VH-VL binders against a1a4m6. Designs and how they scored, part 2

Target 1, 213 residues: a1a4m6
Amino acid sequence: MDLATAAQVSEAVAEKMLQYRRDKSGWKICREGNGVSVSWRPSVEFPGNLYKGEGIVNGTPEQVWDCVKPLAGTLRAQWDENVNSFEIIESLTDTLLFSRTTTPSAVMKLISPRDFVDLILVRTYEDGTISSNAANVEHPSCPPNPAYVRGFNHPCGCFCEPLPGEPNKTSLVTFFQTDLSGYLPQSVVDSFFPRSMAGFYANLEKAVKKFFG
Below, E stands for the ipSAE of ESMFold2; O stands for the ipSAE of OpenDDE; V2 stands for 0.75 times the mean of E and O plus 0.25 times the DockQ between their complexes.

## First folded at step 1 (VH-VL)

Design r11 (framework fv_regdanvimab)
Fold by ESMFold2-Fast, scan of step 1:
Structure r11 (fold): chain C 213 residues (1-213), chain A 122 residues (1-122), chain B 110 residues (1-110)
Amino acid sequence: as target 1 above (213 residues)
Amino acid sequence: QITLKESGPTLVKPTQTLTLTCSFSGFSLTTSGVGVGWIRQPPGKALEWLALIYWNDDKYHTTSLKTRLTISKDTSKNQVVLTMTNMDPVDTATYYCARSIGYTYKGAFDIWGQGTTVTVSS
Amino acid sequence: ELVLTQPPSVSAAPGQKVTISCSGSSSNIGNNYVSWYQQLPGTAPKLLIYDNNKRPSGIPDRFSGSKSGTSATLGITGLQTGDEADYYCGTWDSSLSAYVFGGGTELTVL
């Protein structure tokens, strides 16, 4: 994919992310507690669900972003139990890149390791919000690998939003829209994402304190 | 057009719990930075802020009444509910709900309901 | 106790200019944005000024706000009989984690 095409694709993904953030309709709460809300609705991108997590994290937007950014060599793989690695395949610009992510087995090995190849755009908005905007792509350097089940992220990412009266707090809104592929019972998938998103927020809170507190 | 309207009992006996509902239209409490607050005004006296709930479920209460106040939202119904325990005649006031724009230090109440008068007497 | 102090009343003739002061501290006006509210007799308050000096749509430019240090001022020029109302300043207080209003100023148009 050339730079012009990648820019167009990533801009479309970022626009969908803003639509998810603004759209109030059809969300069903599946978990609530400890200041975190996880909601879902049927995806229009694939036969599965779009999940939304919302919570306040005790850290500046920059500190939270440093913990959650899905980039190689960052803090994310050190604390996030749902990720083994991030690899930069190709950087088109400082904020637009192709990445490969690997995940460990999960749910007592019912979910085998996956890999994901994504185009990622990082955006900073005028209000200081920092966002990741990602979706699956094919890349010549990363064909399907038989050691992994190739999964597919449909538009996904996060918004690290500043809270103007609270510079040491961040509103984190996260969207997961993942086709895990392979044969998986729907009940396993339906229980996995709400639990994983709630755990993500709890572990993130601890990580920000560990690395920046 | 944006509107907010307060509803609840107009007469409350001492020691009872007051529950007021703010029903609104023309905006959503899922928009970043938006909140709904409650303000009261005893007859002939100044405005007194009571509580505020934001889109992210952050809740704030005036210090002097914190133990008596609960604020919650039902985003699907476009409602915010204020509960105030152990009512006393000094709590007689007009109670307003209002939309807040801007989070905390940048906050302003831009659209107000008409107010509902609550009298506390035996 | 009020954390924001306003004069209890002010009066002037039609066409004149009035100013209403609001005095606070570093935990409120000093570090936070100030709003002003107009309350006509028997009505709910209406936002006149937000972010220290900005007007909502529909508020005439006769109304202005300013802030210096821990004090804020509402200015009304070309005073009209319809401006007769109670005026309140309001802001966030970071020490209290609470929104606070001034005691209100009754404007009488003579």
Scores: ipSAE 0.000, ipTM 0.417, lowest interface PAE 20.0, mean pLDDT 87

Design r12 (framework fv_regdanvimab)
Fold by ESMFold2-Fast, scan of step 1:
Structure r12 (fold): chain C 213 residues (1-213), chain A 125 residues (1-125), chain B 110 residues (1-110)
Amino acid sequence: as target 1 above (213 residues)
Amino acid sequence: QITLKESGPTLVKPTQTLTLTCSFSGFSLSTSGVGVGWIRQPPGKALEWLALIYWDDDKYHTTSLKTRLTISKDTSKNQVVLTMTNMDPVDTATYYCAHKDYDILTGYPYYFDYWGQGTTVTVSS
Amino acid sequence: ELVLTQPPSVSAAPGQKVTISCSGSSSNIGNNYVSWYQQLPGTAPKLLIYDNNKRPSGIPDRFSGSKSGTSATLGITGLQTGDEADYYCGTWDSSLSAVVFGGGTELTVL
């Protein structure tokens, strides 16, 4: 994929992410507690669900972003139970790249290790919000690998939003829209994401404190 | 509904290999998410997890005994087999097999919802 | 060696309430769900509580569970003679990649 095509695709993904964030309707709460809410709605991208996580994290937007950004050589793989690694396949610009992510087994071994190949766009908005915007792509350097089940991310990512008057706090909104592929019962898939997203926020809170004080 | 029963020798001599069979009904190890584990309990002591096997033949063993333990399954016979090498008097215990099912609401926690009655294995000359 | 600490014994009279604690660390109770097992004399353990506070079908609501930080608690109200048993907590330990159990608590109904 050339730069022009990748730019068009990633812009479309970023626009969908903004639509998800702005749209207040159709969300069903599936998990709530400890200041974190997880909601879902049916995906229009694939036969599955779009999940939204919302919570306030004690850290600046930059600190939170450094912990959650889905990039190689970052803090994310060190604390996030749901990720083993990130690899940069190819950087097209400073904010647009192809990435491969691997995940460990999950749900007491029911979900075997997956890998994901994505086009990722990093955006900074006028209000200081930092976002990741990702979706699956095929890349010649990353054909299916027999050691992993190839999964597919439909438009997904996060928004690290500053809170007016609270510079050491961040509103973190996450969107997961993942086709885990393989032959998994839908009930297992539907229970996995709410639990893992709630755990993500709790573990993130600890990670920000550990890495930034 | 779900039942498990342990079988094997009740007396083992030091240095010998113990082989225990768990026979079960009411579920199949061909069903995704299902596992069978082994737990032992020496007289008057706490429960100690030994091993776990899942429907996909994935196996887990407690680190302290890993070199002595082998777990296998025969899905067509509804059986799980545990072998433990180089038995010692300190391995005298009641050995249980137990069912682990799909817990789609909790993900990672390991708990056992149905247990066999246990079989007592004494290691002595 | 035990990773989860329970009191070795507790006792109370019929009709009273009793609480059994289970203390661990961040690698086990702190980040994972806790289960509780009841073992009547001469019998196999029976699952009593799972997911910190949920009861399997057939377990009366006199039994309850809770978790705070790195500790979990089993509560038994309306104590009955038939509750006299050993009680074990259990969870997953992420650092050991193993199922771990507490040392057990002997409940005596006086």
Scores: ipSAE 0.000, ipTM 0.435, lowest interface PAE 16.9, mean pLDDT 85

Design r13 (framework fv_regdanvimab)
Fold by ESMFold2-Fast, scan of step 1:
Structure r13 (fold): chain C 213 residues (1-213), chain A 121 residues (1-121), chain B 110 residues (1-110)
Amino acid sequence: as target 1 above (213 residues)
Amino acid sequence: QITLKESGPTLVKPTQTLTLTCSFSGFSLSTSGMSVGWIRQPPGKALEWLALIDWDDDKYHTTSLKTRLTISKDTSKNQVVLTMTNMDPVDTATYYCARVSTHYGYNFDYWGQGTTVTVSS
Amino acid sequence: ELVLTQPPSVSAAPGQKVTISCSGSSSNIGNNYVSWYQQLPGTAPKLLIYENNKRPSGIPDRFSGSKSGTSATLGITGLQTGDEADYYCGTWDSSLSAEVFGGGTELTVL
């Protein structure tokens, strides 16, 4: 994929992410506790769900971003139980790259390890918000690997938003829209994401304190 | 052909540690999706799952016994070892090892013959 | 403690049909695959059914499985004396993070 095509695809993904963030309608709360809310709605991108997580994290937007950014060589893989590794396949610009992510098995190994090949765009907005915007792509350097089930991310990522009047706090909004592929019972999939997202926020809070507190 | 076989002591005194070895052939724990678990069955009673170890060396234990249970593997020898501390007469049972293929499900598709362990003074 | 309930025994004559039930809750049967195991006297269990209704190679179609809500059923048709065994259901329990088995059902072919 050339730069112009990648830029066009990633801009469309970023626009969808902004729409998910702006749209207050149609969300069904499926989990709530400890200051974290997980909601879902049917995806229009694939036969599955779009999940939204919301919570306030005790850390600056930059500190939180350093913990959550889905990039190789960062803190994310060190604390996030849902990720084994990130690998940069190709960097097109400072903020636009192809990445391969591997995930561990989950739910007592009912969900075997997956790998994901994504185009990722990092945006910084006027108000200081930092976002990741990702979606699946094919890359000739990363054909399917029989050791992994190839999964597919539909527009997904996060927004690390400054909290007005609270410089050491961040509003973190996450979107997961993942086709885990393979044959999995829908009940396993439907229970996995709400639990994983709630756990993500709890583990992130500890990670920010460990790395920056 | 896939086979599993348990080995270890048949008689253990109260408070001692039990060590059981599962030796298998026809598959490898280096293969993604493969796991080996331990299940026990007291005389005349139901099956009880104890522990599982997978190809990535991830370990799972039943909550009621997890402080007493250790599971490990030697992939090059095709062996999985279960250790259970502080044995009690209530732990008298036939102990089985079994293979689990977890790629698309969770089931024990091949079982060893079982080894009977009696706990008494 | 037992979280999956099976009848302790069932019986029928050769050539007849029996059904063995397994009752659980939303944390186990309601949300997860059910397997069935046959244990002949003095032997290790053998997998009969997995993923609610699938048979491993070598298991005759006389054995069938089904699941509805929080209950599962093993069906055996054309009963033979060689079918006398204990039958166990098994599934994952999400709240316990553990594999759980039913109490077992003794099948007698008289």
Scores: ipSAE 0.000, ipTM 0.433, lowest interface PAE 16.6, mean pLDDT 85

Design t01 (framework fv_tocilizumab; at its last look DockQ between E and O 0.03; V2 from the best seeds 0.00; counts 0 for: pae E 12.7 > 2, placed apart)
Fold by OpenDDE, look of step 2:
Structure t01 (fold): chain C 213 residues (1-213), chain A 120 residues (1-120), chain B 107 residues (1-107)
Amino acid sequence: as target 1 above (213 residues)
Amino acid sequence: QVQLQESGPGLVRPSQTLSLTCTVSGYSISSGYYWSWVRQPPGRGLEWIGYIYYSGSTTYNPSLKSRVTMLRDTSKNQFSLRLSSVTAADTAVYYCARDYYGSGSYFDYWGQGSLVTVSS
Amino acid sequence: DIQMTQSPSSLSASVGDRVTITCRASQSISSYLNWYQQKPGKAPKLLIYAASSLQSGVPSRFSGSGSGTDFTFTISSLQPEDIATYYCQQSYSTPLTFGQGTKVEIK
């Protein structure tokens, strides 16, 4: 995929992310606690669910972003239990790149390790919001590996949003709609994501405190 | 089978530009993977110089970025390295290699290497 | 940059001996660690990838283990043809970096 095509695709993903962010209706809460709310609605991208996480994280938007940005050599792999590694397959620009993410087995090994190949666009908005915008792609340099089940992220990412009057807090909104692929009972998949997302926020809070507190 | 072969002048004068070409056979460089240059000064370790991707995009080692240019010629199935403003410190065996990302990430095929000596 | 530190820098052992080389990364690189063998006047040859996966055609006496920051390369029974310098290399992030190498000799 060349730069022009990647730019076009990633822009479309970013637009979808904004639509998800702006759509305040149709969400059903499936988990709430410890200042984190997880909601879901049926995805229009695949036969699964779109999940939304909402929570306030203690840390500046930049600090939170530094912890969550899905890039190799960053902090994410150090604290996120659902991530073994990030690698940059190809960097097109400072804000547009191809990545591979690997995950450990989950749910008592019912979910075998996955890898995800994504095109990621990082956006910075005028109000100080930083977002990641990702979707699965194929990359000739990263074919499927038998050691991993290839999963597929449909448009997903996060928004690190400043809070007016509270510079040391961040409104973090996350969107996930991931096809884990393989032969998994839907019940396992449906229960996995809400727990995973809640855990993500909890661990993120600890991470920000550890790295920047 | 994939084969890589380095070619170019073995002697370069200081301040001039080192130029090498890697000819690939058995696989099209436009079909995939990362086509790399790695160098090794005599008696020393290995240093990664950079990639040129199958798409033509490049990624260089920051330590050499200002002096490095990698190009490709898909019609000849070749990719090249240019290193400007060379000094004695750039004397090394230069290897071209393919970097594979399918099962991990590693250099699975290497050229035999080409010694380039920087001397007046 | 991620720094890779090998130990030892050199070693001498007898034929049949177990040889162990360690490699430490300055930060976690998960399992993105490769081991190469380089004989004099030759290009490096891939032996182990992804920390523990044996490259096709490589003798089973070679193995690798580890994750995160600490990795180990092992030759279970050293053979005369194993005289070489061995390098670890991280592929977690660019710039790609190598260890300084371990020279293995036979007594």
Scores: ipSAE 0.007, ipTM 0.554, lowest interface PAE 9.5, mean pLDDT 93
Fold by ESMFold2-Fast, scan of step 1:
Structure t01 (fold): chain C 213 residues (1-213), chain A 120 residues (1-120), chain B 107 residues (1-107)
Amino acid sequence: as target 1 above (213 residues)
Amino acid sequence: QVQLQESGPGLVRPSQTLSLTCTVSGYSISSGYYWSWVRQPPGRGLEWIGYIYYSGSTTYNPSLKSRVTMLRDTSKNQFSLRLSSVTAADTAVYYCARDYYGSGSYFDYWGQGSLVTVSS
Amino acid sequence: DIQMTQSPSSLSASVGDRVTITCRASQSISSYLNWYQQKPGKAPKLLIYAASSLQSGVPSRFSGSGSGTDFTFTISSLQPEDIATYYCQQSYSTPLTFGQGTKVEIK
């Protein structure tokens, strides 16, 4: 994929992410507690759901971003139980890149390891918000691998937002829109993402303390 | 300093198309934000017409969507409103506004407004 | 569409008075409510966003509170330059909708 095409595709993904962020209607709360809310709605991208997580993390925007960023130097795989590896396959610009992520087995090995190949755009907004905007793509360096079930991310990512007057706190809004592929019972899929998103926030809180004090 | 300025004909005949342009200075419309049109009939309240995202995607008020088109011209740093099949009920002051896209949504910069009268 | 209803439609008060305007949404909008001031012949000006956050450069006598369906806007000590029409606006979902406005006049 050339730079012009990748820029066009990633801009469409970023547009969808901003629509998800701004459109507050149509969300069904499926879990809330400990300052974290998880909501869902049917996806228009695939036969599944779009999940939204919202929470305040005790850490500066820079600290939180270093834990979640999909860029060189990320701390993500060191704390996130849902990520075994994250690698940058090719960088088109300092904010536009192709990545491959692998995940471990989950739910007593009922969910086999997955790999995901994504095009990612990192965008910074005037208020200091930094967002990651990702969607699945094919890359010649990453054909399907029999050791993994190839999963597909539909527009997904996060918004890492500063809080005015609260420099040591960050608002993190995360969107998951993942086709896990393979044959999985619907009940397993439907229960996995709400728990996974709540766990993500709890583990992120601990990670910020571990890495930054 | 970000500034928005409306321009276009102040008089439109019934059944014709109302056309307005918003010129933005101090910020590139292709760099972010939603860019909106809001109108206000004389002596009445505010009605949101629609917005165009910095990529060109649009969302319109369902009450007006069959008659509304919004476009952007990034080379001139402008976005425009076309409202077809106008009637006297479309007489209003039309404002363009910048709509914030972060952890909330609000109109932080407004044009001064352009009065459009629909009259024969 | 989310309907926004303001109360009162108009009020008259004296300089120095505490002025309170309420806004009710037809469904829960969390904290996604903004307040605007509009003086005759001018564009609306943002005063408060996210129900309670004061916009930069806006005097501290203006405040907002509330969540869900019921919201309040307050001017703690009315000044002559505050005579205007005030509008609430929900930003929870499209179409974006405004209250009908509250006209604030001096007695």
Scores: ipSAE 0.006, ipTM 0.543, lowest interface PAE 10.4, mean pLDDT 88
Fold by ESMFold2, look of step 2:
Structure t01 (fold): chain C 213 residues (1-213), chain A 120 residues (1-120), chain B 107 residues (1-107)
Amino acid sequence: as target 1 above (213 residues)
Amino acid sequence: QVQLQESGPGLVRPSQTLSLTCTVSGYSISSGYYWSWVRQPPGRGLEWIGYIYYSGSTTYNPSLKSRVTMLRDTSKNQFSLRLSSVTAADTAVYYCARDYYGSGSYFDYWGQGSLVTVSS
Amino acid sequence: DIQMTQSPSSLSASVGDRVTITCRASQSISSYLNWYQQKPGKAPKLLIYAASSLQSGVPSRFSGSGSGTDFTFTISSLQPEDIATYYCQQSYSTPLTFGQGTKVEIK
C-alpha cells in the first residue's frame, strides 16, 4: 500500500471514529463502575458489536498517551494484560504505520492467542486531544502465523482528551470493533469485551502511577 | 491460490428451490472472510444476494431475505445458496465470491458463474 | 439502501483515448468504493479497491479517485482488450450495492 492510498484509507477510518465519538444516541450501557462506563451498539462494519469505553484517568494527557499510543516508544505492552507484543511493521510517516499486535490466551484458555495486523493513524487536535485510529489490513510481511489465530479489527482506537482546568486528569474514550475469529460461543464473546475494557482502565490507572508517579 | 467454483442444476421450474454450491480450494472457509453470492440477470447488472461469515452467521439482501438460505459445509470447504419459490425473475448467472473485509471491503476472488434458468 | 449511479451508461472511444467513468453514491460512503471490469462471458474482475488502490496485477493505465459521494474511474490510454462493462460497488454498508454498469466499446 503506498503512502497516498494509506493516508486516504486511514483518514476514512479516522472520520468514522469521529462519527462514533460525536454520536450520543443508540448506545446501550452494558457495564458501569469505578468511574468507567462501557456501552455497545451493533456494528455497521461486520456482524458484531461496536463497544465504547469512557473514563477519567488520573494522569496528564501526555502520561496517559505514552501508555496507550500505538507508536514507537509506547509503554502499552508493559502493562496491558491483553497485549503480549506490539510491533511496528512499516512506518510511512511518524503518525501513519502498519503494526502487528499479539494477545495472550484469555477466559481460561477458551480464547487462544490472536495476532492483528493494522493500519494506524494518529491525529492531533487543536484542543490537545490525540486520537489513534486503526483498522485491519493485509500486509505482505505479516502472513498468517500458525501460532496465532488471525483476528480482525474494524475501525477502533481512542481519544485521549485533556480536561480544561484539570491538567493532571485525562478523559479517555475508547472504541473497539474486534472480530476474534475462530469458533467461540457468542456468550463468551459478548462477556469478554466489556470485562476486558473495564480491566483496561483499571490497569491503565495503575500503570500511569507506576511509570509517572 | 484461491479458487471458487459454482455447481448445481442449470434449469429450475417455477416455485421450486434453486440450490447452488460453491467449492473453495486454496483457503479454508472457516478461517476468515465473508463468502458471498452475487447474481446477474442476462444482459443486466450485478445484485448482491448475501454473505456467510467464516463463523457461520449470515446477512442477506433485504429484497431477497424471505426466500434465501445460505449454509456451509466446512468438512468439504463448501458454502451453498438456496433460493425458494423461484420465478422467471430469478433467471441469472450466479457467482460465488470471497469478500475481503476491514479497511476497504471488496470481492477479490470470483467463481466462473453458473447460469440458472427458471422456466416451466 | 445506498444507491450507486454510474455515468455514462455506455461510451465508445478510440484506442489511445482517455476514458472517464463516474459513480455517485446516494449518501457518503467515505472511500469504501470498488471498481470491477467484466469482459463478455466472464466473471467480474476487481481493478480498484478503496476508491484508488490498484489491485495486484492490474495495468497502471487504470486508476480511481474520489471520496464521499463522487468517484471517478479512468483508463489513461484505452486498449482493445479494455472492451468490457465496468461496475462500481460500495462496501460501506449492507446491502452491498453495485452501479448499473458502463459499457465501453472501441469506435
Scores: ipSAE 0.005, ipTM 0.528, lowest interface PAE 12.7, mean pLDDT 88
ESMFold2 (binder alone), look of step 2: mean pLDDT 93; pTM 0.949

